# VHH binders against Fibroin light chain (FIBL): the designs that were tried, part 2

Target 1, 244 residues: Fibroin light chain (FIBL), of Bombyx mori (Silk moth) (p21828)
Amino acid sequence: SVTINQYSDNEIPRDIDDGKASSVISRAWDYVDDTDKSIAILNVQEILKDMASQGDYASQASAVAQTAGIIAHLSAGIPGDACAAANVINSYTDGVRSGNFAGFRQSLGPFFGHVGQNLNLINQLVINPGQLRYSVGPALGCAGGGRIYDFEAAWDAILASSDSSFLNEEYCIVKRLYNSRNSQSNNIAAYITAHLLPPVAQVFHQSAGSITDLLRGVGNGNDATGLVANAQRYIAQAASQVHV

## First folded at step 1 (VHH)

Design m01 (framework vhh_7mjh_2)
Fold by ESMFold2-Fast, scan of step 1:
Structure m01 (fold): chain B 244 residues (1-244), chain A 122 residues (1-122)
Amino acid sequence: as target 1 above (244 residues)
Amino acid sequence: EVQLVESGGGLVQPGGSLRLSCAASGFTFSSYAMSWVRQAPGKGLEWIGRIYTSGSTSYNPSLKSLVTISRDNSKNTLYLQMNSLRAEDTATYYCARDYGDSWVEGYYFDYWGQGTTVTVSS
């Protein structure tokens, strides 16, 4: 995983009351500029078209990484490859640091394949956001195939791409709420899921719809192999227009 | 009925290779992640690795250089290729359906095969 904060878990508040938790999460979201929020929920089809037309590659890559973060973190009950989404986020971070986005480009096919294999479930979430189930915490088991993804990685991707005034203390509180693993933390996670994540559900709804539209146009229904191959071919064609 | 049937186990010489198969039926195989798990005699379960619906794999770091997991969705079959086998690889090997909770911390295996035994001995 990646992180931009300098705090360890023992430096984050242990007890969060209802009003403070709600306020912090609302402010954390408000700290992300409207432009950055728009980027996070942009139509994936438009992002891929822009790549093909020689747009600003770093901005397009950032938007895709943020979309992957939203899908990966907020989708409990979608079966399959959490490592594919984590790999998009981590390879984006590597690309920004190194100036080499080849790894990021290579991560896109498996990610779109994962989304394509779950089109029916994603379509159901787009139609009825009330059925959305949130995951809290990291996707374990990705260490061998990719780095461990967690809420921290998603926020790192958002903050790295934005001109946000998000404060480190707010980030730490939100991270604690999403990453806790004990009985007290389970109550907090239940509270977050039930009461504090509806705005995030809306962002996920928009992102899932965009990806579903893209893969519906490229793929062949639930044929996972065809969807992966078509997504990879489309991305490869788009990426050939960008020096990475 | 959901069924997982392992095969391919047997006696193999140290340094040898072996490929295990797991035939799945009774569910949409292509929609689930699958895992391999082993248990040496008198020991606990040890997770070997996982293959997602995308074909991406995740391995126990201590075993990554020794094994490869693959799948053939058209045949509803999961595979485990093992190389450079050692005496300590003697175990019963199980395939397991990963209940689609890849987004949840940890793993939830809801169906297991009967297991196939691998014995590494001269």
Scores: ipSAE 0.000, ipTM 0.105, lowest interface PAE 20.5, mean pLDDT 55

Design m02 (framework vhh_7mjh_2)
Fold by ESMFold2-Fast, scan of step 1:
Structure m02 (fold): chain B 244 residues (1-244), chain A 121 residues (1-121)
Amino acid sequence: as target 1 above (244 residues)
Amino acid sequence: EVQLVESGGGLVQPGGSLRLSCAASGFTFSDYYMSWVRQAPGKGLEWIGRIYYSGSTSYNPSLKSLVTISRDNSKNTLYLQMNSLRAEDTATYYCARGSEWLPTYDAFDIWGQGTTVTVSS
């Protein structure tokens, strides 16, 4: 569960419409419990580590493509390229440790600059595009090859997982960011939504890892294409070690 | 090389309690969700519940009031605490590693050999 402190409804429309989306996000994060912030960020990394260890996903080319689709979902929910996503996660955890979020804020620009490229990279790398599945509910899970939400389905799941009153401030902020004409605001909305998704938030709460740890272990990957390819290769290799 | 070994089974009188253990080796235990499954003599497999690294659990609704699943990632060990045991709880109990990152139903790629629990007076 995510704990949200009060945030004024009067401030949200003004900040979003004035192109101050990054300021809105900073204040939104100030209204989220620090533990929930850290756990949401780390959960993405732990899901990637879990996927890398799954034997079933690498036994077939279509399974590899489905695994790439799940990574695409995580990357799309964290807009930008995989390298920029790792920088945001590391900068955020550094901010939690030091109490200084300047580096986190600085990392968001490059991160949000690659939303379209990130989705296109995954689409280009899909061996069997028809095997990727967009699932709108937790009940559908990964049985169809990947769990990807649209914005409305994601927030239905988020609000259903907790008392609605505790998430109304975040929902209000994120919905306005999502409906903004500013692409940076749209991307920030996707980022927050992905990290609050119950499947992401509820697993691996106690993990100390990060996306950087997973990707660093498989090579340099200093751009989105390299990092996605390395992650996919790592997943295939890790899965091949499972004997069933 | 990758294996799960259950222990702690035995004879228990009705109304008693028992704690089962599952020792994991050959893989990074903390990267997987884990499940308990049982099979009564002459019957099919029955899923008991699962636990993620965080300790978050999900149970078979028919068994939720009788069992608690926990794990110790530092020891690579999974546990099943059972209370108020009945004759119908007599079964071989298996621990299993989840093969899906977030299951809609449990799919497993690694199973233990099982440990037998017999509930009788």
Scores: ipSAE 0.000, ipTM 0.108, lowest interface PAE 18.6, mean pLDDT 52

Design m03 (framework vhh_7mjh_2)
Fold by ESMFold2-Fast, scan of step 1:
Structure m03 (fold): chain B 244 residues (1-244), chain A 122 residues (1-122)
Amino acid sequence: as target 1 above (244 residues)
Amino acid sequence: EVQLVESGGGLVQPGGSLRLSCAASGFTFSSYGMSWVRQAPGKGLEWIGRIYHSGSTSYNPSLKSLVTISRDNSKNTLYLQMNSLRAEDTATYYCAKEPRYSGYDLHYMDVWGQGTTVTVSS
């Protein structure tokens, strides 16, 4: 069963675009209901691409602002485990340079653990505040695990749209939601697909090019402060081209 | 039948700019990632960059400052804008369709155009 470890049902965001959310959820339920996992994965790829292509003007402006906010917060001095944040920045830079985001994905777990100790970080990572941390039931063929964050699920979906090594993890997240399905899990899936995934996908794709430009030829990204400052400058530049 | 037809090549002077087009037919253009690839005379293929179905782009780092890739889904057309052309940019330029999914640094193209030639010379 789906349970929200930090929030009750009445705290789940309710300002979901009915048209977009309904169509995406219908497609999500359809592909994870398939018994042939390889066919389900192909359907997931198509859905993730559709979600990543949500590029209306408001979404782009919001995504740029959100990325700037995230990087500014990471650079501003995080209370507690600053090393987890630095690892995410360094792994993201390595992913951009190499095209391999496996290390970035691995760094997200400890980072989400860090932000779980400081909910103010979570509020700055989402356009619609109301970060959800929840437990879902098991799925056959999927590694178990405790709670997952809605923002973490959105990042897994974005990575899966660009790197096939993440497709199994994203499939497993959606399959667990499907196996625990009820009105609450439907709302969580809708929130991820309608409100988190499109802005984060735009931010991710924009940031990959930006960081490559800023760090072309400069080495290994050990200077987290300089790295973040350069990323902030580029994102501020991009934000000036799009009204927020 | 899936077809890609490049156009816009020709003779340009060093320092000049040129925009190439690629007309796509026989598939749902808006659903696929597209790439540009070039081949200088007597040399191997060099990947220039890609544009995802979403409009997001990814470039060869050595070429990123010189090129911009864009698309117009209403015209089923892919574009490559090139600036500050040098003699070393003399090549045949190909557009290519990716399968429904490809990774960031994975250059798996399943359909290629015939190419258009760009010559940079005084």
Scores: ipSAE 0.000, ipTM 0.101, lowest interface PAE 19.6, mean pLDDT 58

Design m04 (framework vhh_7mjh_2)
Fold by ESMFold2-Fast, scan of step 1:
Structure m04 (fold): chain B 244 residues (1-244), chain A 124 residues (1-124)
Amino acid sequence: as target 1 above (244 residues)
Amino acid sequence: EVQLVESGGGLVQPGGSLRLSCAASGFTFSNYAMSWVRQAPGKGLEWIGRIYSGGSTSYNPSLKSLVTISRDNSKNTLYLQMNSLRAEDTATYYCARLTYEDFWSGPSYGMDVWGQGTTVTVSS
């Protein structure tokens, strides 16, 4: 059986459901301001260090997934494999859904390598909350079936958060991606298309909630194709409105 | 020596299926995303899709219904399953390793190691 530490125990999904495990961090993100985010990141880094020293990755799978999700959001400007943290979240969600954690275990080596190589930068971001940024980059750069965690979490946080600095940082990251798109249109369009359809469209359609309401202003949605088109249009619109 | 070797190509009838393999050596296969690319005779390169270290995939939308990419990290092997093959699928198929470079700082991840290719001919 998998033993999960006390920090993550109350956030364990009760039902095995596609996307439930990945939503744990997005829900936790909803009400956290910049100072509290840095405290949460510090706590999950301590959990990661404890796991590395005590050793049972499988028994701490949920805590590792939470740590990876938070680190994925800090990936803007962190060199190396931008996909490493997103891969852990997506493979954890797949493991919960299927009961098979082999892919999750395989994702841990690259993830720990990525964190270890960038530990000083990650620590700098944690101790200096004013430098915190979050990113949809890992999700968009790592597009594919199930790779929706970072993008979904960012959009959930935008809808739930009253923190305008968080919103502005997200749009800045989206603007960087949008601006680079013209030089890389085939690659970025392929990533976005694979990422948004069908998993993100399925999530938006099934939820029929705040994401659909957010996107309604740029067009009528509530089917998979319409929601994907609205999401792409909203991203482009948001990027065009960001300026220094 | 970093090396990728494709195999499994050959002659196949229209409507048939074929599974290609790519054997990796000289690097930690499980740490890298991998890609499949094809080139039809007299045509340019066409990207098929990629698979990340954790198993998630991304496909060329034009080919998504035809192909499935998978990997076995314990065997250092990448796979391409192709179904409902047509004459238009006749091509040399290559596997490639994606670079570990930061996505935000450059174009796409890029491909830094390529195999020699394996030829698939779809003909009655």
Scores: ipSAE 0.000, ipTM 0.112, lowest interface PAE 18.7, mean pLDDT 53

Design m05 (framework vhh_7mjh_2)
Fold by ESMFold2-Fast, scan of step 1:
Structure m05 (fold): chain B 244 residues (1-244), chain A 121 residues (1-121)
Amino acid sequence: as target 1 above (244 residues)
Amino acid sequence: EVQLVESGGGLVQPGGSLRLSCAASGFSFSSYWMSWVRQAPGKGLEWIGRIDTSGSTSYNPSLKSLVTISRDNSKNTLYLQMNSLRAEDTATYYCARHKGIYDSSGHLDYWGQGTTVTVSS
């Protein structure tokens, strides 16, 4: 039922030298079935790259938890294990301390197997609400965190956490899309909202005109499939330009 | 006490249609997002879709053409309409409550016991 590769504990490196989330995630990918890797790579890896810009172990642990939570959500959740994301983080930190990564591998298996079997679920990552703002919260062992309770509260948080008052026009357009009865328009609004974090908001300023034109196109009843692809491309481009 | 009770399952012919219901009690139903999830025999869970408090829906793209989710807040009931049923739609169908407005972690905090749909002959 699990599609990860079978390796002994001796084959997993004990040290993650550069301390970046990208290194932790790269090593995790080495133990996922090749088919699941190839299917997931375009969407999941891009999200992981965005998270990998974070610079310390606490931020890296948060990024891994966010990724595990997104994968769990896309696989339709795990009713018998409400702590799946926390288990991934706890197993990883225990593995680093003890040098035994069997538990870490086991904690990842269900997520990547399901993802590989349902490529279409992965595509929802780039248009689902809250995907990049997930957090396990203060109690990593199953405490409910990482929920975005309200569209307006999310935008208020973005605007308050960075000098992004220039995004008020985008907020108005995104709010209209979010309240739309068209699910693709609603999902585009959620995706834009999820990607306007402080570092990304600064980069977004350089591309604001293009994003605004895209959002107006959706409002005019244009081809939603093409508009979704363009929104994904613009956000990916903006994310690739994030520096720290 | 929060309760979710699915009903409407049974035997259906290929190409047929079926409407499942989920009766909610013990909480303010109109305040929560709701999801449908299914599990085919011997397979894992598959998310079908969700409906928010405004009635807006989001579906698993592989199932979007086959299903419609709706809600009736006056009856505290969630619905799943399924059309053009195939043998591969044979599964136990669950309704579940979202913990918040949206939750990228997949925190569905209460699940029903499930109702079985069998599509055959």
Scores: ipSAE 0.000, ipTM 0.111, lowest interface PAE 20.0, mean pLDDT 52

Design m06 (framework vhh_7mjh_2)
Fold by ESMFold2-Fast, scan of step 1:
Structure m06 (fold): chain B 244 residues (1-244), chain A 123 residues (1-123)
Amino acid sequence: as target 1 above (244 residues)
Amino acid sequence: EVQLVESGGGLVQPGGSLRLSCAASGFTFSTYAMSWVRQAPGKGLEWIGRIYYSGDTSYNPSLKSLVTISRDNSKNTLYLQMNSLRAEDTATYYCARTVYEVTGSTYTYFDYWGQGTTVTVSS
């Protein structure tokens, strides 16, 4: 697990299409000098060949980071450029989780077309699923996976002070809230991650059952006002009982 | 229901500073991330930055040195502080509620926007 210092969202306003990797790359591509385009194409081709030839996870992660860096460089000064790099990294992570790299290929946009549409290079990727979570590394601006990764990090801290078997159901409840189509449920999960879990990690001297009861109620997601108030009350009470 | 109302726009001289406000109502403001977006005359929308429910901020790198976003949850109000304003900052400024969604992949979008407040930087 890598530590992430900020909570990051992937902010792509749907009505303007800014921040989507392919659209930002297309705008940058048209703006950049032909010499720089040729250099970028050659660099991406070398990176993808290296990724395929070495085959190990570290080389593949390095290749993705280098590709994101090239995109960030070409899009420097263009509104939404940080989101383009984040989308490339996140789409790669999604490909590893699902075994389908079509989204990753699409996120490269014109770069993928110019590097020869070599589906075999990308389809040859073999990554140990146990080495991945919801992000492949540091959060970039607009990297939505940062929130889930911050949740994983906060959860790991809680588990370090408790038996993991007692908290697995609660972990699944929060993950279900993040995966729901209900924006209220997603925002409640994010609020728990940012405001409720870190204090619990600091004052986790109470029984696992107390936290279980708190989080079980959140699983519905439809009306969480009372549940959030109960969580805050519990944490305040626990905090009042700690030494320093 | 959900309402976002911007204020604080107006005429300002180059090099000046201005603070915009966004008053939120109809939802639990403290649990949502909020964003600022602007649109210059005849141009597309440009994302300025966001502030998470935690108080952490993230900015468009092109604008990071110019702006600061803050919030006051007790007043349900979002702020945008702008310094060293230039003619290119002339735009309509919108606040927007930020929604976090995960369904196999993670992404964020804006579901409610204010009506906007206009900032004019004159020579």
Scores: ipSAE 0.000, ipTM 0.120, lowest interface PAE 18.8, mean pLDDT 57

Design m07 (framework vhh_7mjh_2)
Fold by ESMFold2-Fast, scan of step 1:
Structure m07 (fold): chain B 244 residues (1-244), chain A 124 residues (1-124)
Amino acid sequence: as target 1 above (244 residues)
Amino acid sequence: EVQLVESGGGLVQPGGSLRLSCAASGFTFSGYYMSWVRQAPGKGLEWIGRISTSGSTSYNPSLKSLVTISRDNSKNTLYLQMNSLRAEDTATYYCAKDSPEYLWSLLQGAFDIWGQGTTVTVSS
């Protein structure tokens, strides 16, 4: 299980200015313990479930900040709106100050679209074994800029930081598949998608009969596309369960 | 409790120099990039520059010739040296906790803690 600290209303600024959304997102990342941080990186889905189950705006804003921090670490060069998370945090603060959360609710859709595109991008990067380095831009707070980043090294560093026996097993499997990327690119893509989105992976695994069958099946573009589409539908479902 | 406390502000004459300090506590100072930001009366925030964990600096191009940022990790202290001060440099100066080293390429400018500020007035 993943245990991530929840921010109180007092810990989320009430009168945030243009620069402050990035500070909230960064603070949420720092608030996660190293072990929980590594687990959360692999389990974005669980944070979104917690968001939906809580049903209050402060918990939802906290979950957005945590998810944005995780996604920024995993996925650089995001095809979606890099400011989507900042917009949610700013809209939450505006809602607290004004008593009107319509803007906050409206900001969640673009954010979940952004998360879905990031999960799709991670999948695309893994299935293209030639892309060991790519330009990275900031995913949070509209901070600007880009850099060249070694995706494999970054992924290894994240996984290697975990002391969890579960993540040690996951680390060995992902590391082995990633090291064999040229011969296993489609299997690696399916594996990463399955482990980032456990509920979708579980449903696919039950349908495919085993993790091995899931990994073999993903090589057919239709199966990979369906898995990503299901992940995006789940994210949309979580957004639709936000209290209005 | 994470805290940043600026000091060293005051009244200075045009052409003078001043060194501001920022004392950090409650976090691992050596693991974070740090920034200086200022706000002149009636104006918005203006980023001055940042310093990496290893001491590499990056400045606002309009201010690069006038300022130097340094740090002392053994004292958990950040510094801003200002030279050739002008009336338009009158502002409240803030230090800010920037991104951690391992996320800096992704989270540049993500300031999660700000100091209370120290006021610099340049007047003759």
Scores: ipSAE 0.000, ipTM 0.107, lowest interface PAE 17.9, mean pLDDT 54

Design m08 (framework vhh_7mjh_2)
Fold by ESMFold2-Fast, scan of step 1:
Structure m08 (fold): chain B 244 residues (1-244), chain A 122 residues (1-122)
Amino acid sequence: as target 1 above (244 residues)
Amino acid sequence: EVQLVESGGGLVQPGGSLRLSCAASGFTFSRYSMSWVRQAPGKGLEWIGRIYTSGSTSYNPSLKSLVTISRDNSKNTLYLQMNSLRAEDTATYYCATEGLYSDHFPYSFDYWGQGTTVTVSS
């Protein structure tokens, strides 16, 4: 019988040249300052903090999917403990079911510590991709958890919140890299998603994109305006430092 | 032994709706991402969408407005809701388990059901 791999090959070209992709991504990365990279992490932290405090929005499947997507993006392709992202996602869904978000809040510190520590490794992999030895892609099931997260789901969830042609072009490249079945390509896909999507899309297209749409979904009525304004402030700050 | 059994197929008229079910046994259903795939007569496989262990979904963009995937872990059952059916939706519909993630992407489908046939005609 025909397998999904055969269908994927017919549907998605698999002739990606990782060397060419790395060059394009490295060039794009040069236009995303360290401040923009840090602001992207801070924006996700704001979203997760608000989700931890907002029980009403916790029941919305789209908000859970978008948050899971962003968490997977920030952890995907980074060598080492992929379970930090899975713990945050699992703790969040447990909070939705139980109405108790203490575990979710407690999972945020280690997760952001892990992401922050590995940002330089991601940068080094983009600059010197030939030095990559081994890494894991999207977040995996953790000991005791057994839940699995996929880069494609994360990207699709975020892209669904935006109609930007820039995001669609990046998605096309990312999907082909993801479908190459190569850990180097998967790291590059994760890197593009984590670092280009929120701030660069906003700058290029004046699109409130995935970040603003996500924030509308996760904030409650009293906090939503402040949350959106705070995220847009960070994006505007990043925009002032982008070189194109 | 891992088993997937699809049901709910049949003859429906254009514009109608149909819900397919996939009953899983022989493995810990709640720990696996699940997908729906279809094959029209004489054509290749077309991926419809997946549902992750978290409950999040991802769809084929060409079908996203027409379908909804859901799951009930307490019943070990996967669902596919289809609306606004057209003649071109006539196909055999399969559910499949996605293999546990490794260092390879995308996920490989390890186990498939026998399929359930949907025929859309007047």
Scores: ipSAE 0.000, ipTM 0.102, lowest interface PAE 20.5, mean pLDDT 52

Design m09 (framework vhh_7mjh_2)
Fold by ESMFold2-Fast, scan of step 1:
Parts: C-alpha cells; sequence; structure tokens
Structure m09 (fold): chain B 244 residues (1-244), chain A 122 residues (1-122)
C-alpha cells in the first residue's frame, strides 16, 4: 500500500509543477491539521491591508476570494459562512469569465456580515476541532443547493484561474503549513513518550494566540465588529479606486 | 471493511488510450470524493485529480488535458480515462478515498487501493 504522509516539503515540487499552485494547494491543504489552519487566518489581515494600496481591482478581487476560501474551509459545517464564502468565490469566477465584477461586489457585504457573526465559532473550530459535528447530507441549503464539499469545486476553480503571483505566494504558505503540521505531530509523539505534560494543550494555546493577534491587528482589539468594519472599509476603498 | 480495488492496467502502445476502474465496497460510495494518484518507477507520488459525489472534478493542471475522471455512483465505481499515453505515463495507479479535510482532521486520503500497473511501451 501507499501512504500520502511519506511526502516531505522537498518531494511535493518534484511531482507537481512549481508555480501552478492549484493541485499542490489542494493536496497540502488536505494535510493541514487544525493548528496549522489557524496560521492561515493570520493572512487575512495582510490581504485586507494590501488591497487599499493596489490599483488593480482584479488582483484585489482575487485576494478577497482567496481569503473567503480559507474562511469557508475553516467554517465547514456552519451553513451561513460556507454559503456566503461560496457565493464570493463563485461570483469572482463569474467575473473573471465575463469581465463583470458587479455580482462579486454584491457578494462581499453578506460575506463580511457572516464572518463577523461567526468569528467565535470559527475560533472554536480552530482550538477545539474534536467537538465539531458534521452532516454530509442533506444539502447545505445555499442558493443553488449543494453539500459542504461542493464548495471545494469553486475553490479549485479560483486556484486554476491564474493570478499566478498570488497563487505562488499561497503555495509557499501551504508548504510551510504542511511542514509545520508534520513537525508538530512528531513533537507530540515524542512528548507523550518522554513527559506527562499535555502537549496538545500547548498546540491549542498557540492556535488561540494566532487568532487573538489577527483580531488585535485588524480592528478594535478582539471585537468582531471592528474586524468586519475594517474589512468592509478596505474593500470599499479598493472598489472606489477602479477606473470606469 | 473498506476496500478499493483497481483494474484495467497493462501494456499499451505510445499514443494509445486506457481506462482504469476502481471498485469500492464497505462504505457509502456517493458520500465521498475520490482521487487518482500515480507513482512512476523511482519517482514520488503524483496526484492526478479528484471527483466529488456530484461529478464535479478537480485536476492536476499538468495532467488536465490528458485525463478524465468519472464515477458511477449506482455501481460504486470510479474511472480514469487516459489518452495520448507516453512512456513517462508508465506508473502504478492508485485510487484513494477522501473527504473535506475537516472531516479527516489531517490525512487527505484514509484508504488506498493496492494499485494497478500501466506500462507504455512499443
Amino acid sequence: as target 1 above (244 residues)
Amino acid sequence: EVQLVESGGGLVQPGGSLRLSCAASGFTFDDYAMSWVRQAPGKGLEWIGRIYYSGSTSYNPSLKSLVTISRDNSKNTLYLQMNSLRAEDTATYYCARGRHTLYSWGAPFDYWGQGTTVTVSS
């Protein structure tokens, strides 16, 4: 038999074309545990800050869609967040295909509203994943209907859409997350053997710290309202810079 | 008892086409996304693509024009259609079961088949 956990960071680029992130991101994201996913959330602050200074709306739209994908992935099983994020992703894909981003703009308000309402639930998924309950049927109840993993098709479509500069950056982040996960797993096994300390508690503590740092940097401390307001402000500012 | 059994491998000439099958048993097949992965002699694993229960597909961009993944949920069977085969497509081909990552909490594939070997040679 074959086990996928035999892949190292150095082995991934030998199998997959480096710089074409879609398949590498899909594979590596599937290896990321809950601790490593918390690190991905830290990128939200940087993406939102960068949008205000960019002159290219299409690149900014790509960054928002990638952020929506990360949040939806972490919030799988929370129908409101997953549906709102999927709508942003699908609207972005439609905009790239048609050259018309009006639908994408319309999707942003509901998405950021859901993020603000569900930040506590997203944080709980990061720090206490073992308590999450799933339903693979019936459908999620999103407009158009679908199951939780139907969102992944929209995510993959964005990865395939070829904003190569952003995709290459995301590829590097995912490679780091994959390596971090393997390192943490090995450390946990070693500590269980050598010490009576609960190493898993330390891992969850680190995850909670990362979320706290994101919230502190984006808005008014740990206030979810501040995060949502700041995100909406950055998006509105970026949109206002689009030449008509 | 979850089982995945690949078939359809063998010797094929360059430029030819081949269809691989994977028979699944021991679980609700249409509740899972399924993937194909290959390993050429002396090389690492290469992800080919996956298919969701709905039939939606996602491919390795370097292979997208050469392969098609499909499934028949009524027969619990996964397929890989390969066209324009080249010597470098010589590999052992595996099917694997996977779900959204949050459900597996890490590993993307929790079950693998034993593999079927494809040799492209004149």
Scores: ipSAE 0.000, ipTM 0.121, lowest interface PAE 16.5, mean pLDDT 52

Design m10 (framework vhh_7mjh_2)
Fold by ESMFold2-Fast, scan of step 1:
Structure m10 (fold): chain B 244 residues (1-244), chain A 123 residues (1-123)
Amino acid sequence: as target 1 above (244 residues)
Amino acid sequence: EVQLVESGGGLVQPGGSLRLSCAASGFTFSSYEMSWVRQAPGKGLEWIGRIYTSGSTSYNPSLKSLVTISRDNSKNTLYLQMNSLRAEDTATYYCARQSVFGEYRSTNWFDPWGQGTTVTVSS
């Protein structure tokens, strides 16, 4: 098959700076439907401009609301049923291997129901983001035989199961650039993640860290070791590839 | 209860065409955006495209020239037209309802899913 890549080598700047990376983001954003753009509270250019500004409460409030949505979604699994999030991850991985997603679809019901029952948690986190506490739910017994092997599949499943629009489009763009055979696309993905979206990148790292902690708690260490290593490698790689 | 039922899959020769259907029930179909997603054996999920309540469409750029998504709100049915099928189009095809949370859009491709319909492209 061909590599899934929206950009040719000629379209990706060899020398990366704010203007060039912003241009790449704008081109990538052209693949998002205008209807989606019009109803999105945040978009890449607005996030870059507003979140770079000190004292812009509107951008900070939007970023916090989106972040709180995803973290509350993940956290709702921990306080109420840590196994619901683990079941989605494991069922998706099993579906990829077996070609049968019935179990994955079944796992989504409890996950969404759990989030729906905890809408107040999202509001509380938006009001008091400084009060957000990381906690690890029940350990090893949650996932039954807990076999988590694919960070990418687990990450995609969690994002797709989110009831928040937080950076789904931005994440897909960055992930596509990161997975290209083009080294400049990888450099731009790292640059966007670490330089052009610093508050968003921090939230991304927080979300990845929360997922890593959840998976570590589920997988007995041994079962989750490879996926935890992959998650940490992704975070470190994104940061380490920053170029000016 | 919300249900989605895909149909129209089967064995086709390379270069052939197929039209897949997704029958929706248990919700107001006309009020929701709908998507098609596929999974080849041993591969991850690949988003094919979306159709909005307005009838506008958005496609995976890699597949845009090969597929067309349409809907018939009077029949609560979603369609996927596929042309110039290749061996690499062999996959299980799923329809999915998109979700919106408050003023924020969720691009949740997985809620709810149908059982899938299998397309095999082989000579």
Scores: ipSAE 0.000, ipTM 0.107, lowest interface PAE 20.2, mean pLDDT 48

